# Ledger of designs, part 1: VHH binders against DNA-(apurinic or apyrimidinic site) endonuclease (APE1L)

All scores and structures are predictions.

Target 1, 364 residues: DNA-(apurinic or apyrimidinic site) endonuclease (APE1L), of Arabidopsis thaliana (Mouse-ear cress) (q5xf07)
Amino acid sequence: MKRFFKPIEKENSPAAKKPCLSPEKRDGDGDGVEEEKNQNEPSKFMTWNANSFLLRVKNDWSQFSKFVSDFDPDVIAIQEVRMPAAGGKGKPKNHEELSDDTKVLREEKQILTRALSSPPFGNYGVWWSLADSKYAGTALLVKKCFKPRKVYFNLDKLASKHEPDGRVILAEFETFRLLNTYSPNNGWKDEENAFQRRRKWDKRIVEFLNKTSDKPLIWCGDLNVSHEEIDVSHPEFFATAKLNGYVPPNKEDCGQPGFTPSERGRFGATIKEGRLVDAYRYLHKEQEMESGFSWSGNPIGKYRGKRMRIDYFLVSEQLKDRIVSCKMHGRGIELEGFHGSDHCPVTLELSKPSSEMEQNQVSN
Structure headers, positions and changes below count from the first letter of each chain, unless a header shows other numbers; antibody chains are not in Kabat numbers.
F, E and O stand for the ipSAE by ESMFold2-Fast, ESMFold2 and OpenDDE, each averaged over both directions (binder to target, target to binder). V2 = 0.75 x the mean of E and O + 0.25 x the DockQ between their complexes.
Where letters were taken out, [cut] stands.
Atom coordinates printed by the task and the answers are left out, and those that the model quotes come from them; centres of patches stay.

## First folded at step 1 (VHH)

Design d1 (framework vhh_7d4b_2)
Fold by ESMFold2-Fast, scan of step 1:
Parts: sequence; C-alpha cells; structure tokens
Structure d1 (fold): chain B 364 residues (1-364), chain A 119 residues (1-119)
Amino acid sequence: as target 1 above (364 residues)
Amino acid sequence: QVQLVESGGGVVQPGRSLRLSCAASGFTFSDYAMGWYRQAPGKQRELVASISGSGGSTNYADSVKGRFTISRDNSKNTMYLQMNSLKPEDTAVYYCAREYDFWSGYDYWGQGTQVTVSS
C-alpha cells in the first residue's frame, strides 16, 4: 500500500499569512482588506474523524497540515479526539480541558498544544469536548476572525450538562449554527444496550432540530449511518453482515452497524423533519467509486475495499443555494488522502451571502 | 487494552509441521472473528486463514487450503494455526489479528512470529 509506505516528506511551509484576528481586535482602516459584517462569516468547512487525534499529530501531522494549508478551511470539526478530560480523583471532570493528571498525559497535552501552535493551526481558536477517558471526544477549530458568539457542549445548550462522551460541540455564529457531532455506533447486540443508546441519541437530535429552527444549521461530523444503498460500496455485504453469525430478533436491526434498516429509516426521517439537505448528495447524484466514501476498511483485512459514507454536511434548506462544493478527500481502497485515519476529511464550501440576503439580514 | 501475543514459530524443513498460537486479552474473545496473516520480505501482508467467533465458520487462502487448519478455544482466549506440509513459500512473519472493529476503526495485530521453511 502506497499510503502506508510513503516516505515522510519535509516541505517548506508557504509564506506565512497574517493571522486572522477577531473582529474586536481588527484595525478598522489598516493596510489590510476590511470586510463587511454581513460577509465576515465562515464559508469553508472541514470535518474529519481523526481516530485518534494524538496519533494523527504524532504520525501524520505533516501531510494533514499540508492539506489544511491547501484547503484553508475557516472551521475544522474533529471527531475521535480520544483524550481524557482534566480533573483528578474525587473531582468533577472539566470536559473542555485536556488532562495533565499524569506525566504521560502532560507530555501528550504538550504534543497537541505544540502542533496546534504551528502553522497553519496557530490562526485557529480551539474548543475541546472530552470524555473521562481516551474514548470518543470532539474538537472544533475556528479561525480567530470568525470567533463564535457562543459555544455549547450538549444539545440542551447547558454548560453544566456537558455531553458525557464529548460527542457534541455547538457553535453559534451571527447568521447560522454549526453542530459538530460524533454519533454513537449502533452496535451489533441489544443486550449491550447499544441499540437503545443509538435510538435515544437519534431522538435527542430530532428534539434539538425542532427547538433550533430560528436560524440555519450546518450539521457535520461522523453520523455513523449510511443513508441509502448508494452510500456504501457493497450494499449486499453490508446489509447481510453479522457479528459471529448472530441475528438480532428484529429484522430492521439486521446488518452492519451504520447500515441497518432501522438506522437508515430514522436518519431519513431526521433529515426530512429537520428540513435538512445532504450537501454531498445534493451535488453528487451518482455513486463515485473512487471518491464517494468517507470511511474505508483496512486494506489488509476482510473489509478491504469495503467503504461507507458516514461523515456528512447536512445544511438547512435555506442554505442549499449557497452550496458551491462538498467533497470526500479520500481516494480508492488504499486509504490515499485519509491521513492515517480510517475516515477521510470531508469539506463544504458555501458562497458568500448575496445582496438580497444582505438586505434581509440588515432588516433583522 | 487489546493485546494479541503469537508463539510457536521457528525453523523447519519442507514437509514438516508447525503449530502457532495466539493468546488474546482485553476484549470478549468469542464475539470477534480472528485471523492469521503473513508477510514475507518485500511482499504485502496477506490473509492466511480466518475463523468466526463461535468457531463454526472458517476461511482459507487458496495457497494453504488442505494444509493449514485454523481453530480456537474460547475458554482459553486462544486461537491456533496448525500448519502441515510446509513449503519454502510459507516462509514469512505470521500475525494474529482481531478482525476489524467498526467501533475502534483499527485492526488489532500481534508482534508476529517468524516461520522459516528451508532445507
């Protein structure tokens, strides 16, 4: 596999760009270009399940940094951070801060902090949403000039009610909300309460969407479901998959986690009820075998060549006419463009607001 | 913490037999399919044999069918590969693997055990 055998390339960074500054700290009439308020919103987004973020920093950071420099996203949503939250024995965890409770964790925190201080990442504000252990967790990186008005770490918008696995970051901007989620896997067996956990999660998402219709939403992340047959490379393989020959009692729960009839049906209902558009499928109506999937099985296992689209940008219907591009950046079956993860980056680019939209915004 | 530890490798003459063992820990062994993979110098790693969690289903690479037998003892969290009628082409490092875990996003591999078949 060329992906696993490619030598580490050391390249000079492009000439440093001036850091993006928060609106509050900008010089009004400096030598730089001044942007109008209504046009100073994020328009380039990336989501990536890093599986684990620390391992990507240790092993894959040069190639990922180059990708980020080339794409120049305004927002980077990360899933599977897999770092524990701060807080020693007998204390409540602070789920927004990386742990330094042991010598190893202090060293790992330093590795992450150093990486995120290096170009191009030093220009981003960073938010963490973490579990108690090296499990799950999400992060959000936002260019400093696009600082969110508010950030929440649960669907309920309560800071004291942090999502316990760090699966949620909700950022509020002036004209839209960005939701980064790492949805829990359905699992193979209900006796582990996995099916019930996923059903409760899906219900909470629907409740969130019903409560937050006051402005447009961009919902991204690892949603752990492939909606339709076009979203998997081998529909029969995934539909008939079993763990150790086990068959769940209900036929709607049969198949690969992420591709059961039950999960697919609830996901379709959620999209419809939330009035959401799947940005990738809106632009790409046909299956693309080279670049149509966000997750790929290990090239040296039984899942070789088996791929799924489970990472999404779902946008409110009122944003659909602004969708310029939505791309899966992985290619083929050798994990090219995956940067060490089993998930590839997915990007979304929106056009800037039109003059008509600007008039509507200033009237409000 | 998933761990897989291989043993039983060695140097043997063509036509002889060897038995590999893989001791597993850190997960519910009977819930996962397991496999043996091998990698010769300068070659891509390849699947040799796999076994379902119950032991009720097995699969073999065409190059080893009729010569190798995969088995498992779920009470001991151990998988085995019985290798009969060994050929020089079987020379490789043999790896125990837990089949891909969708939740973890990783295949779990042992350190490998060297098998050398030479006259």
Scores: ipSAE 0.000, ipTM 0.255, lowest interface PAE 13.3, mean pLDDT 83

Design d10 (framework vhh_7d4b_2; at its last look DockQ between E and O 0.02; V2 from the best seeds 0.00; counts 0 for: pae E 15.5 > 2, grease 27.7 > 24.2, placed apart)
Fold by OpenDDE, look of step 2:
Structure d10 (fold): chain B 364 residues (1-364), chain A 121 residues (1-121)
Amino acid sequence: as target 1 above (364 residues)
Amino acid sequence: QVQLVESGGGVVQPGRSLRLSCAASGFTFSSYYMGWYRQAPGKQRELVASIDYSGGSTNYADSVKGRFTISRDNSKNTMYLQMNSLKPEDTAVYYCAREGYDYVWGSYDYWGQGTQVTVSS
């Protein structure tokens, strides 16, 4: 019985995407053709609340790595990193560096470093904005060929201090700024000042937008707010959500944190005042029940099937015409495409700036 | 071999000025972000100022903002730190640093030996 070994056709290894070779400046003597420094800027963006970046590296990294490889983002904005800043007890904290102050933290740092040094992530530079503990925190990954001109870790251009809890990374490129935020949750009873904290945050965002209107903005991240009823799967459920034994300070603060009338109103006002466009809602006018939400409740319990859009790409109105796509990559109610988080990745693609639009922004 | 050599440090009175220089060799200077760090006795090394490839963009620590100016001359492979209105708190060893292309964690890959700046009455 001649077992015909069918030759396993060597599946053609997908062509290794050529690394962005920085053009070697050939020192040719040639004429001052102002090489239009077509400074190739990022055009593909991803935002993702990881709900502990270390847990994702340990448990879900293969799936996530495949997703990143397939989409090939120029920039990856991560929220809820949940790693502590470097600096031992009684020492100043370095909020830009992962802690290695204990044996356990050192090992954890090594795990993260190894993961981020491996393909596809090895092609990215990484910035951290970390809390003092395993709480909140953000990261920004940018392909090495798109190195930002400047990076900030707060909403105040004058302040060198990191935003509390590591909630802000601001990258400045040539033609635009990218803001990654993890907005504080409005909270309920357990956070006595949670409502005031969120209001202060929203005010600071508006102030930031007014001060930074000189350059277009891409604002992304977990903003912990659903703007309209279409942005939640069950509007009545979220509007009437209550914590037993807690009474909100006013009617405008009633409902699920992230979907209170006050939060929604402030968010709408912020978008208007900042002249921002919700990129997803700009392209998607109707509710998409399968793939229109960035957060999904636990498949077990009260929030089963409950979903919210709370992760955004907001872009300055000036960038509106460049919006090519904006997608939620999660599906259904079983956390498909969420890569172990309760948030799914959200992506934005912008077209290349037309040569004509660059001339008009310099003349005004 | 990559080399960074600091100069211009010294002892000055409060309110005076110093200008530090960093001479770079062994690499294409204009292809790297550069920075100045300082380390005071008993303190951690901290970023003082950073500068992009061309010198078109700069960043400063809050403690030195408005007093210090980082600049570079790519034709001379040299970076500078103009320090005005010096304070006793500015006393430290100042280090020239190159930011590598592998800017994971915002790390710098090469450092000079440092130059001592002492501000005292």
Scores: ipSAE 0.009, ipTM 0.263, lowest interface PAE 9.0, mean pLDDT 86
Fold by ESMFold2, look of step 2:
Structure d10 (fold): chain B 364 residues (1-364), chain A 121 residues (1-121)
Amino acid sequence: as target 1 above (364 residues)
Amino acid sequence: QVQLVESGGGVVQPGRSLRLSCAASGFTFSSYYMGWYRQAPGKQRELVASIDYSGGSTNYADSVKGRFTISRDNSKNTMYLQMNSLKPEDTAVYYCAREGYDYVWGSYDYWGQGTQVTVSS
């Protein structure tokens, strides 16, 4: 639990004026109009598996920075940060802070910090959820004018343990919750309990969704599963995929990780249990072969042109009528719009809450 | 408030049996892997047996394979350890534990207070 908000506020650009709508006092009642109140919560969201965030900052940052400037998201959810957490023996582990234990790690932390202090990112607060090594990890960037009420790094608010791979950030805002997750990949074999690890993760998600809450959920991230055949470019290819001819003993575990019958079935059940809406698929009933996928296979080799939708925005059904847009920003088979990752950004836009609905909820 | 309460321990002669119970409350029992651990005097706590949410998959320490059986009854929020052919080296405090959601084997986030098992003539 971080009480102190770490600022990224560093105004090096004279072009940065007011990147978000702030409910600041302006010689009057800023709370008296529904437009001002509705603009006090995020409505534009982005999720991206950066497949190493450090490498994107070092090698591809101008591309991503331009995309962020153009879309102007209120919230950016990052997966696969791949930076170790601070701390060690004799000093408590801090999964919320980047390690600077060595000269290399200190330099890498500085690279990330400088990038996030520069436009367009200077107006964002940052939360890290990190593993003990360069593995997994997530981050959440939120415009400072929308500071969340609470941020958690596990699925059980009463648990004292941080999720050890940094796969979870849960942010509570005034009227909704945002969950950023990086689901474990299922793997091809049940080596070191890989299949059981994925089943356990999926079960924990269902448990989280079944907890009572007074707020709707926006769940985003790399969920490492394609729900239905429409969510992959080549259903036959993925359904029959094998690693070096290996066939799992249970047929429900056969096929491409992320497209096995077992994973797809559990994902469908999870969506049903949580009363969630798949925002992209809600808006896009037809397959879009050019831009309907969030992950792309290597342009060289047998996975050329093979693509999957495994990055999502899943929203509580009560938010269904507020879904304005949900888009995959990658295109074709040559990683256009991927900004150096094998995943492309996915965006969600929500309309503002109804004036009557807001007034009724506030009165009651 | 998560609670795990062990019972069924006692003093028993070699070759006899005991059945341990772990009563769970404060969480959805059927959603968690559970395990039994033991700690003998002067030794580190060691895994005895573990069981998945449904009871369909179990794992045992080599020292107890064939003698101990872990089971669970999700309708009663209770896990069991049937301990047959007890030996003096089974003497320990036995703990039930709930597996944490950090998603690696052997990572447990809640423990009971333990129940003593003593195997002696």
Scores: ipSAE 0.000, ipTM 0.172, lowest interface PAE 15.5, mean pLDDT 82
Fold by ESMFold2-Fast, scan of step 1:
Structure d10 (fold): chain B 364 residues (1-364), chain A 121 residues (1-121)
Amino acid sequence: as target 1 above (364 residues)
Amino acid sequence: QVQLVESGGGVVQPGRSLRLSCAASGFTFSSYYMGWYRQAPGKQRELVASIDYSGGSTNYADSVKGRFTISRDNSKNTMYLQMNSLKPEDTAVYYCAREGYDYVWGSYDYWGQGTQVTVSS
């Protein structure tokens, strides 16, 4: 008899069970779940450069978990996972799977697996795109009720291929694409062709945007560039920054990586070519010294209080009227809300389509 | 190679004092800004105090200004935190930290193992 059960979750708490919360077990009729998935698309997004996801799990997880529970994102894009891909001695790497090749890596994988099995994360499907070493890497977490139709790990939409260093996850939904990227840093010198690597990356992004205009895009992640002076706390400091007094030969390459004239110019051209809207700047026309930046310098040293906006949501123009909010969640010079990273979470909320627009999207 | 080892923590009643020490090895101590962070259970790490290469410039969190004093002895590769007028809200694990390469993107703090400070009656 039902008298043996505590109050049924659906009778007791709309607050305890959200429409998109997948049951941990296969509890009943799948028809309702499929109906909800087909009619609802993700509308709440978060991007965060974790600056070692393992270190955030070890040192900062309770506060980040609370933030995720409070915001309740449908999609979480992570950059700088910094975990190596699976593959034993002399074997090809599987860039979708965390390594267990050593005792230390097995323990680290277990730490991440336990964290991602705990509320609220257990309700998300997880995709990894990993480097060969503890460098770079990205992850995408999507609520199980919003399962994407297809996930790619490269800009060419090829099955099972990964961009070098795990810098790309592209998720295909019914009516839009979500692109999560960890853009390569420009560097201070053209050592190891760092400037050339960033130029080639920017070119490949433009090519991707040109060949994939068949449905709207939400492009998020650490793009490693501040577009305009309003996107840095101290324009003079960043424009005149030098590595040990070194001055590049070309004036367009001078300044802080991420704020050189060359990088800024190409970024503006990319936004224009892709017909993209910078969601944060669309809503926030003036500089916000407390909350307008996604990256903050180390509180110890000369970068204390120096901040940049380098993490974005760029959306196709056809989505701009649906932008409800876009926020940087870090505050001040002591990295409040950064959850142990030098980057804070950035969030985007889109309005749900009208029933007429939903019908038009479903029929297409 | 970089090692930071904290000492001097303990259990103390409100209003009392403790002095923390951080012994550094594996790098040129006098070439780096140093600092103290703390973390209470279930809370984010916060910067308590920082000190420049020579000890000529210091910064303090508003919560500890006037009560805590950071100092360093470059000849001993050691940094100190003198904590006066301790309050229950000062209860945390205290970490010695070294600045990362502040002129390079993606620089990180290096952390010690931490030392527990508990302020209770």
Scores: ipSAE 0.127, ipTM 0.596, lowest interface PAE 5.2, mean pLDDT 84
ESMFold2 (binder alone), look of step 2: mean pLDDT 84; pTM 0.858

Design d11 (framework vhh_7d4b_2)
Fold by ESMFold2-Fast, scan of step 1:
Structure d11 (fold): chain B 364 residues (1-364), chain A 120 residues (1-120)
Amino acid sequence: as target 1 above (364 residues)
Amino acid sequence: QVQLVESGGGVVQPGRSLRLSCAASGSTFSDYAMGWYRQAPGKQRELVASISDSGGYTNYADSVKGRFTISRDNSKNTMYLQMNSLKPEDTAVYYCATLPYDEWYGMDVWGQGTQVTVSS
């Protein structure tokens, strides 16, 4: 019988890290099921609005894969997946499953499945939260060794329906919760109820924070708001921005969506009421024109060279002393480090917990 | 802390309707998500319907979806379960309960239960 030999693997690889494996897949499992011995929790996090995850896989995957391999995140939160949920016409949608309802959607699902099965992604569990169409949607990738205890797809876990547009994934770990959100954009006019939708969303976030104060939170994602003048490259431009000369009747709603006084004020109140720390601003007190922004507008027209920070890691105050780094990975106005999106990846690294930070130590 | 009292159970023929009520007293009712559970003889207690503290979100077991409607009136500290098109399989003791937003947020408080019997 003719056999094909696999390539000889060298033992001495300087890039080799031991794979993070779930307890169920550990070598040397004996007579019984392994009882919990891994109290290690995720400490390296990444969030990225992909502006169509499928397009990033098709056009930008090599660069993004290299970035993920280099950073080695434990958790990857994605916004703007922009893939439809499974379910044919007249059937209820399954918002946790990529659609294969048409030949084109089956092929697109296969493209995503192949990409997520390739290194470094094959060792991550994947959760989808999807809209009914190619709009919005979020995903969460978590290393298999850090499998969350529970995953929810709405701010209220008792909701009868999945979060509309797939804007929420909430993962519960032993000592903290991770919330991935794609916040609705405020829009330019309230004739389409955009201002009302955003105000209702912000209220629901505050209600969520008030009910979940028992355990530390890491809240990440595209929050579609720049908090302070330091968070936009051109404050005067963004404060006075207009759609085709339109000026809202309420002055608190004037300006660029994401930088109106009403959005900024509510965001500040939310951070304060939730006892949250903006991890990037906690470490980076001064404006960084080259790397202080997560979003860049279209390079042609009025947004050329103008940028916003609208992607965040907000952490509970009790985690602030564990913040090792928080970085915006995009550079300059040429979209270096954006990997084809109009948003760049944002990363957070926390120090590993001590016994004093463990839940069983805190509860005693 | 909150105390719960169920009412509205009874004996009905298949295809008929019943409305269960759950009256709350004590701590602020509007601070708690609420649910209706049922337990038939020899079976595990199951959640059949739940409602968020605001009333904005509801959830139903597949076996009752389209037939049962959960609602609440926070001004009256009362939760309801409207049960339509009742089947013999719906025969159980029905309990109202507080539901924590997560396992760390409040206390599970249970009522004494109300018997629903669908006979044919």
Scores: ipSAE 0.000, ipTM 0.109, lowest interface PAE 22.4, mean pLDDT 80

Design d12 (framework vhh_7d4b_2)
Fold by ESMFold2-Fast, scan of step 1:
Structure d12 (fold): chain B 364 residues (1-364), chain A 119 residues (1-119)
Amino acid sequence: as target 1 above (364 residues)
Amino acid sequence: QVQLVESGGGVVQPGRSLRLSCAASGFTFSDYGMGWYRQAPGKQRELVASISWDSGSTNYADSVKGRFTISRDNSKNTMYLQMNSLKPEDTAVYYCAKSEYYFEDYDYWGQGTQVTVSS
């Protein structure tokens, strides 16, 4: 062709993809509907730290929307939403609802609402877990046909209080639980007791895992830790990193936040106690320098080309044989596949549960 | 298993010096930050001084800064507190402490050593 561009051919209707229909649009209800719902559970998952979800919607949405359309996830977990919870001064905060307390916040909420009502996102239900300010926060998007039974916003299901920074969304499905977390980074110095805050967070995770062993778990999100040397591009650089020559109190807290012996050791203990499988490492035994990392340093600074895997899918041992795929979608040094964030999307694909043997066994 | 033993306390006149020692056993001393706390009669415990595992970082309470010096000898599993220009308000029981971590299910404090600054 002689032109710099070609007209876009649009398909009238895609025949290759099975439609995800809400339960309300299904013809005929009865006992058979429950069996179909149990067989039609979420199996394609994505997690992404958006580094301000509003900024990604404003600046990077076309690229991200194309990625979501191409991958077609059943569940999308977002970290670093960085939007404030609803509720004016003198009123209790609603941590599940975007603020409209000011003209600017109303306009920003409208930008997000329009984006999430547009294809491919219009077919997803959306849950927010938000802080009081433009800090932290998480979101969960689930295809309407896979609506969870219940959603919780704290690790303790019996707690009436929301997680204060919006770092937790727990979705209860019929056969498994999905946990989306944004772990706190302890930083370089023990400012505001940040090292102890991270240790308490890790302890709460272990307590949660011990209380919820009755059902398989998929735990995803930005866990703010690289487990082993294979999970960082430059182990010696990260292990010896210092902020302005500062030395932490304890040897185990030395190094890059997210790659200290302390954080790595606790993470290993958590995986072991929780009987969890790191889905990416289960499939990818060797280091992949181009595609093995979920976080990349800013190209302008000394962290150019320095990368970490800190975004995970951790699954209960009962689910390990269903792991088909787990991928980091970022590539190389030029932040290809990051969609404007310093984190790339990470995806998990599980095989569908086999129901044919169960059906045949019940019918006999 | 973990044991901390303080020594070097005593009765001293204002303006004099004392050197406290803490002998540690039952853990890898060189991997942990250490500190000195004190408790005066009728007061809560306060952190006086702390030192990182490698001696690269030290911190002091404002009340003792410039007068006290914390140090450690990892080859001897021992921490020290050099106390200069002692004042009556420094009178307290001084405790050696190991940094707490999530992996520890209990606190490790020594029995303490009494420092009395009086004429």
Scores: ipSAE 0.005, ipTM 0.441, lowest interface PAE 10.7, mean pLDDT 83

Design d2 (framework vhh_7d4b_2)
Fold by ESMFold2-Fast, scan of step 1:
Structure d2 (fold): chain B 364 residues (1-364), chain A 120 residues (1-120)
Amino acid sequence: as target 1 above (364 residues)
Amino acid sequence: QVQLVESGGGVVQPGRSLRLSCAASGSIFSIYAMGWYRQAPGKQRELVASITSGGSYTNYADSVKGRFTISRDNSKNTMYLQMNSLKPEDTAVYYCAKDYYDSSGYFDYWGQGTQVTVSS
């Protein structure tokens, strides 16, 4: 039961942006409802692999909060939440709720809850998709005024189903779908099952794309593949990489996980099959050594200065003319702009949808 | 996949020593390069030391070089940080991480951290 009063807006410092209100707080008029909803659809998006969201909240939250305040995204997609799902002794797991099964987990849940209740995050609804342990997991934050109609935690659009490891959140908006995924890595010989998991994952993605062509899609997240040579800082290094001397049986599986011929080829086929546009590459045709990569290697190790673009916004071809901006926010080789993660935030900005009368004028 | 658990932190007087341990479970530890990071309140996280999968190469931040020693025991799936001649400026939460080929969190795991406080 809520016991707070609304703040007096006129006594606050002048804000350039009006607070985003939930759909339940809007006055509905039948004649104008569809145009108002189209004007209020999300247009600013961020995706970030947090490499443990709890650690980012504990250690990097001020820096990240400032970045979020400055960009003001409508949607924030997080990968690598790495918090366990709720479910006490003998009870089924609830993969959409943070665990409070131990004193430590209750304290950690409170840390996350307080952080997400503070500005600017208090204006967002939060959805979790979690694994059974501190592994993988995704989250989706959506401004309350842009509340999605439905949210699914699987690629089959089934209520009450959950993808293993919390790798999927699919949000249904009026005019488009948003898919947040954390793709499994294509592993090494001692992680032999990762090759099969990645192949199965890639097949499920293609099947999803083939079944869901009725609405435009924005697909974002850590896709764990660099598509072309331009997407890695050192193509020869990554193409010829041999982890501890291991050489896979098939030539197509040789090289850096995430940059093998088979992974790159499947990714290209997936983009083509899904009629998708890589938003960053659509705007940025040339390699940008300072800001063209979403992942950066350890600054002290042999991967110092080795970088990859593996975090994407892929949009349906119908949306390509609305792409205003797509940026990697990390810079250089010292993890500047990474906010404590080895991945930097990636952002997408779309223009507002045109009115039907404007589109009728264009068709003439 | 690997889960990392740090231990060995505590409160210690200047000039004394602590040994931190990072225990790995859930996957083959020996394939990962490993590192120790630290973060003091209000400061950026910094990499303190790293060690290759076979232990043949180690790196240290200038601030700890000659005082800290990183090592690993692949038979026990454990990495260590021996911290000698501790100074108040070494006060931080210490985190272990695996450094792997792929940037995906599937392969890059962070522990919960262990607090080290150096005070007189």
Scores: ipSAE 0.000, ipTM 0.150, lowest interface PAE 17.6, mean pLDDT 79

Design d3 (framework vhh_7d4b_2)
Fold by ESMFold2-Fast, scan of step 1:
Order: sequence, then C-alpha cells, then structure tokens
Structure d3 (fold): chain B 364 residues (1-364), chain A 119 residues (1-119)
Amino acid sequence: as target 1 above (364 residues)
Amino acid sequence: QVQLVESGGGVVQPGRSLRLSCAASGFTFSSYDMGWYRQAPGKQRELVASISYSGDSTNYADSVKGRFTISRDNSKNTMYLQMNSLKPEDTAVYYCAAEWGYDYEFDYWGQGTQVTVSS
C-alpha cells in the first residue's frame, strides 16, 4: 500500500526553538557549548493508561493538554492506545506505524497526528508499539532535546520480532533505561491458559531485569497488579471478589484479577529480584484515600468508590535518593483528574545528577 | 548473547532413528517453553513438538505422535527430539525455538539442522 508522505519538517519558525530547561540565554555570537548543559537526561516522567487513546483525543484532549502543559513532563508513557498497526495484503505488519489501510483508519490517524502536532505535544518525538487490531498497544513521547539513543519494542533487544500486542517500549538513554509496559490482565478464569500466560509474562520480566542490571532502570506503566492491601481501597472486597459466584480451583488464584495472592506474590518477588524501589510507596507510606490510587471503578454500578493502584514507577535502587516526587493525579469517586479514562496519570520527578563522578559509578 | 544450536541431523533410511539436540545459551533456559519446528522445501514452518519450561507438559503434531519424543535437561541447558520410525515425509530442516514469554510467538530460533530420510 502507498501511504501519504506527511512532511516532518514544518515551516521553520523565525523564533529559535526553546531548549529543554533553558535559562533563555542569548549569546549573540552563537554558543552551542553554553546550551549543551541544558541537554541533560530526562527527569520528569508521566505514565497513563488512556483506555483508547483515540477516544481521549476526541473527547478529553483539551483537559489532558492542560495537564501536560502544567506538569511539563520530559517523557510520557501511554498504555491502551488501541489502534491497529500498518500493513497491506501481502506485506508484513509495521507495528511502529498507525494503520492507514482503510478510509476510516486514515481519518483516525490524521486526528491523532493533528493532536500530537499541537502544543505542547509538537515538542515530543513519538514512538508507537501497536497490535494488529484495536487492542492493547503503547506509545512513548519524549521531548526532542532528550532523544533516546535507541528504542526497542521487545524485552529481548536481540529479537527481530515486535511484541505482538504492542505491550513493550524500551528506551535507552545515556545513563539509564526507561521501560514502558502494559501488563496482561489474567482475568477471572484460567480459560485458554490465561493464568499461565500471565505467569510467563512475569517470568519474562524477571529475566529481562536480570540480564539488564548493567544500567539503572525506570520501569513504568499499567502493571495490572496491586501489590499490598494498602494498594486497594477495600481489601476485603477485592480479596473476596468473584465473577458471578465462580471460585477458581486454586486458593492462590482467588480474588479480583490484579489482587490475587498469586499475582501479588510474583510481583513482590519481581521487585526484590530486580532490586527495584516502588517510588510512590517509598514517599507515601500511609494510605491516602483521595489520591492513593491510579484506577477507579465506574461511578455508576457495583465498583463505585472501589479503587486500585496498578500503575507504577519502579526505579533501580541506585536512583532512590533522586526521587523528589511521585503522585497519582486522580481524586475522589467522580473520576476527577482521570481525563476520561478509568486510570489517572501517575508522575515521577527525579533530581538532577549531582556530579560526573557519581554518574561514572557502577552498581553492584 | 542468546544462541540456540541444533545438532544430530543427517541422512537415514526409512524406519531408522535420529536424536536431535538443541544447546541453549545466553538466557535462563529453565524459564522458557521450548519447541521443535520443521520446514520442508516450498512449505511453511510447522510445529513438531513442544515442552514446558519444567518438562511436565509436552505436545506433538498428529503426524509424529507415537514416533517422536521431546525432552529437556535443564541442568545442561539442552532440549532433545528422539525421532523413531522415520518416514520420507519427515525430511525437512528442523529448528529449535524458545518462547520468550506471554503472548509472543517463538522469538529465539536456531539455524536449523537437516534431516533427510531416503532410500
């Protein structure tokens, strides 16, 4: 299929582009060396499960744009993009490009492209990781001044194959790696090995963490698990939840998907094996009923007021002393701050590295 | 670095046996489901047999059930395929594959080993 060529270069503004974190200095003779100090590593991060990114662009874009402008993240990780990958008959799928295979998909791609060209998003490079259909999918937006050295779409950097559901984006920076994942939910029943598939995913994450310990990691996204009782609004409700009275055969699989003993135990083991710190819980040791959760049930129905923390920033131990803030931006029962999704944005802010000597240190 | 190296292929007469081996390195072998695929000239690759990471579960293509046995030795990072009562229709390049994880197709592939059954 012949696709439209969309020029990446827009008419160059006579006004100079503002470098990230620039003091707005002018030096008449041109001084790129002075500006080099403003091209430090990313330090402000956001993750958000958009529950259909296209629907958020159509229905919620002005409020989300204001939020992004206010927080000014260096990196935005998105889950549940739910747009299909490009591909025509007789051609392999391109999982890094939005489909324009039909008139409807071309129009939808244009809607997304227009939104991401508007302020503040036009200052970001965009990477897509997409499924074959309107299912799952992730995206990563990184300020152009912080362009990563390499981006991968699988946990195995040697794999020639894209992660099939677009659940993984791994960005490599000079001093750290950023991993954006949309973990699969195993559901209520072990139908067609759903529980086994989630167990395999969790093992693959552990192996990734073990083989990539050479550099600090920031792992974010929708991890589809609440670690401890403090991470759900109503522990008894979630621990005893059933789908229409159904009880799984194994006691370790009982409860709300994302809050079963099996899932919680594996998550704890993963954090320990990866030598990771849960940034939110590191700063917020007490349960905060208004602002301590990233997912909320529908305000209409049985899950009204029921909430979970299932979206995380997990950072390597080497980064813990740099954690300045980590916040859940959703509040209350009426989904204030969720921007149309059932998940709210979660943010992380790290302090700047203090010296080049520290940057040269290696972790054990 | 991840490597899968097949060995044990060759030319045999119908009714004979061969044992294929797949030596794995560069990843935690005991955490991966493993499989054998084959591809005859002009045909698509097809799954022959698979084995779970623990060795407790195996699966076979209907065409090889009762003749082929898949096994693994996690202490040696090696998977095997015992092929008995070989037929001319079994002639193919045999590939070792490792399932990287949940919802992936097999990501790690060996280079293949040729099996030819002819008289």
Scores: ipSAE 0.000, ipTM 0.141, lowest interface PAE 15.1, mean pLDDT 81

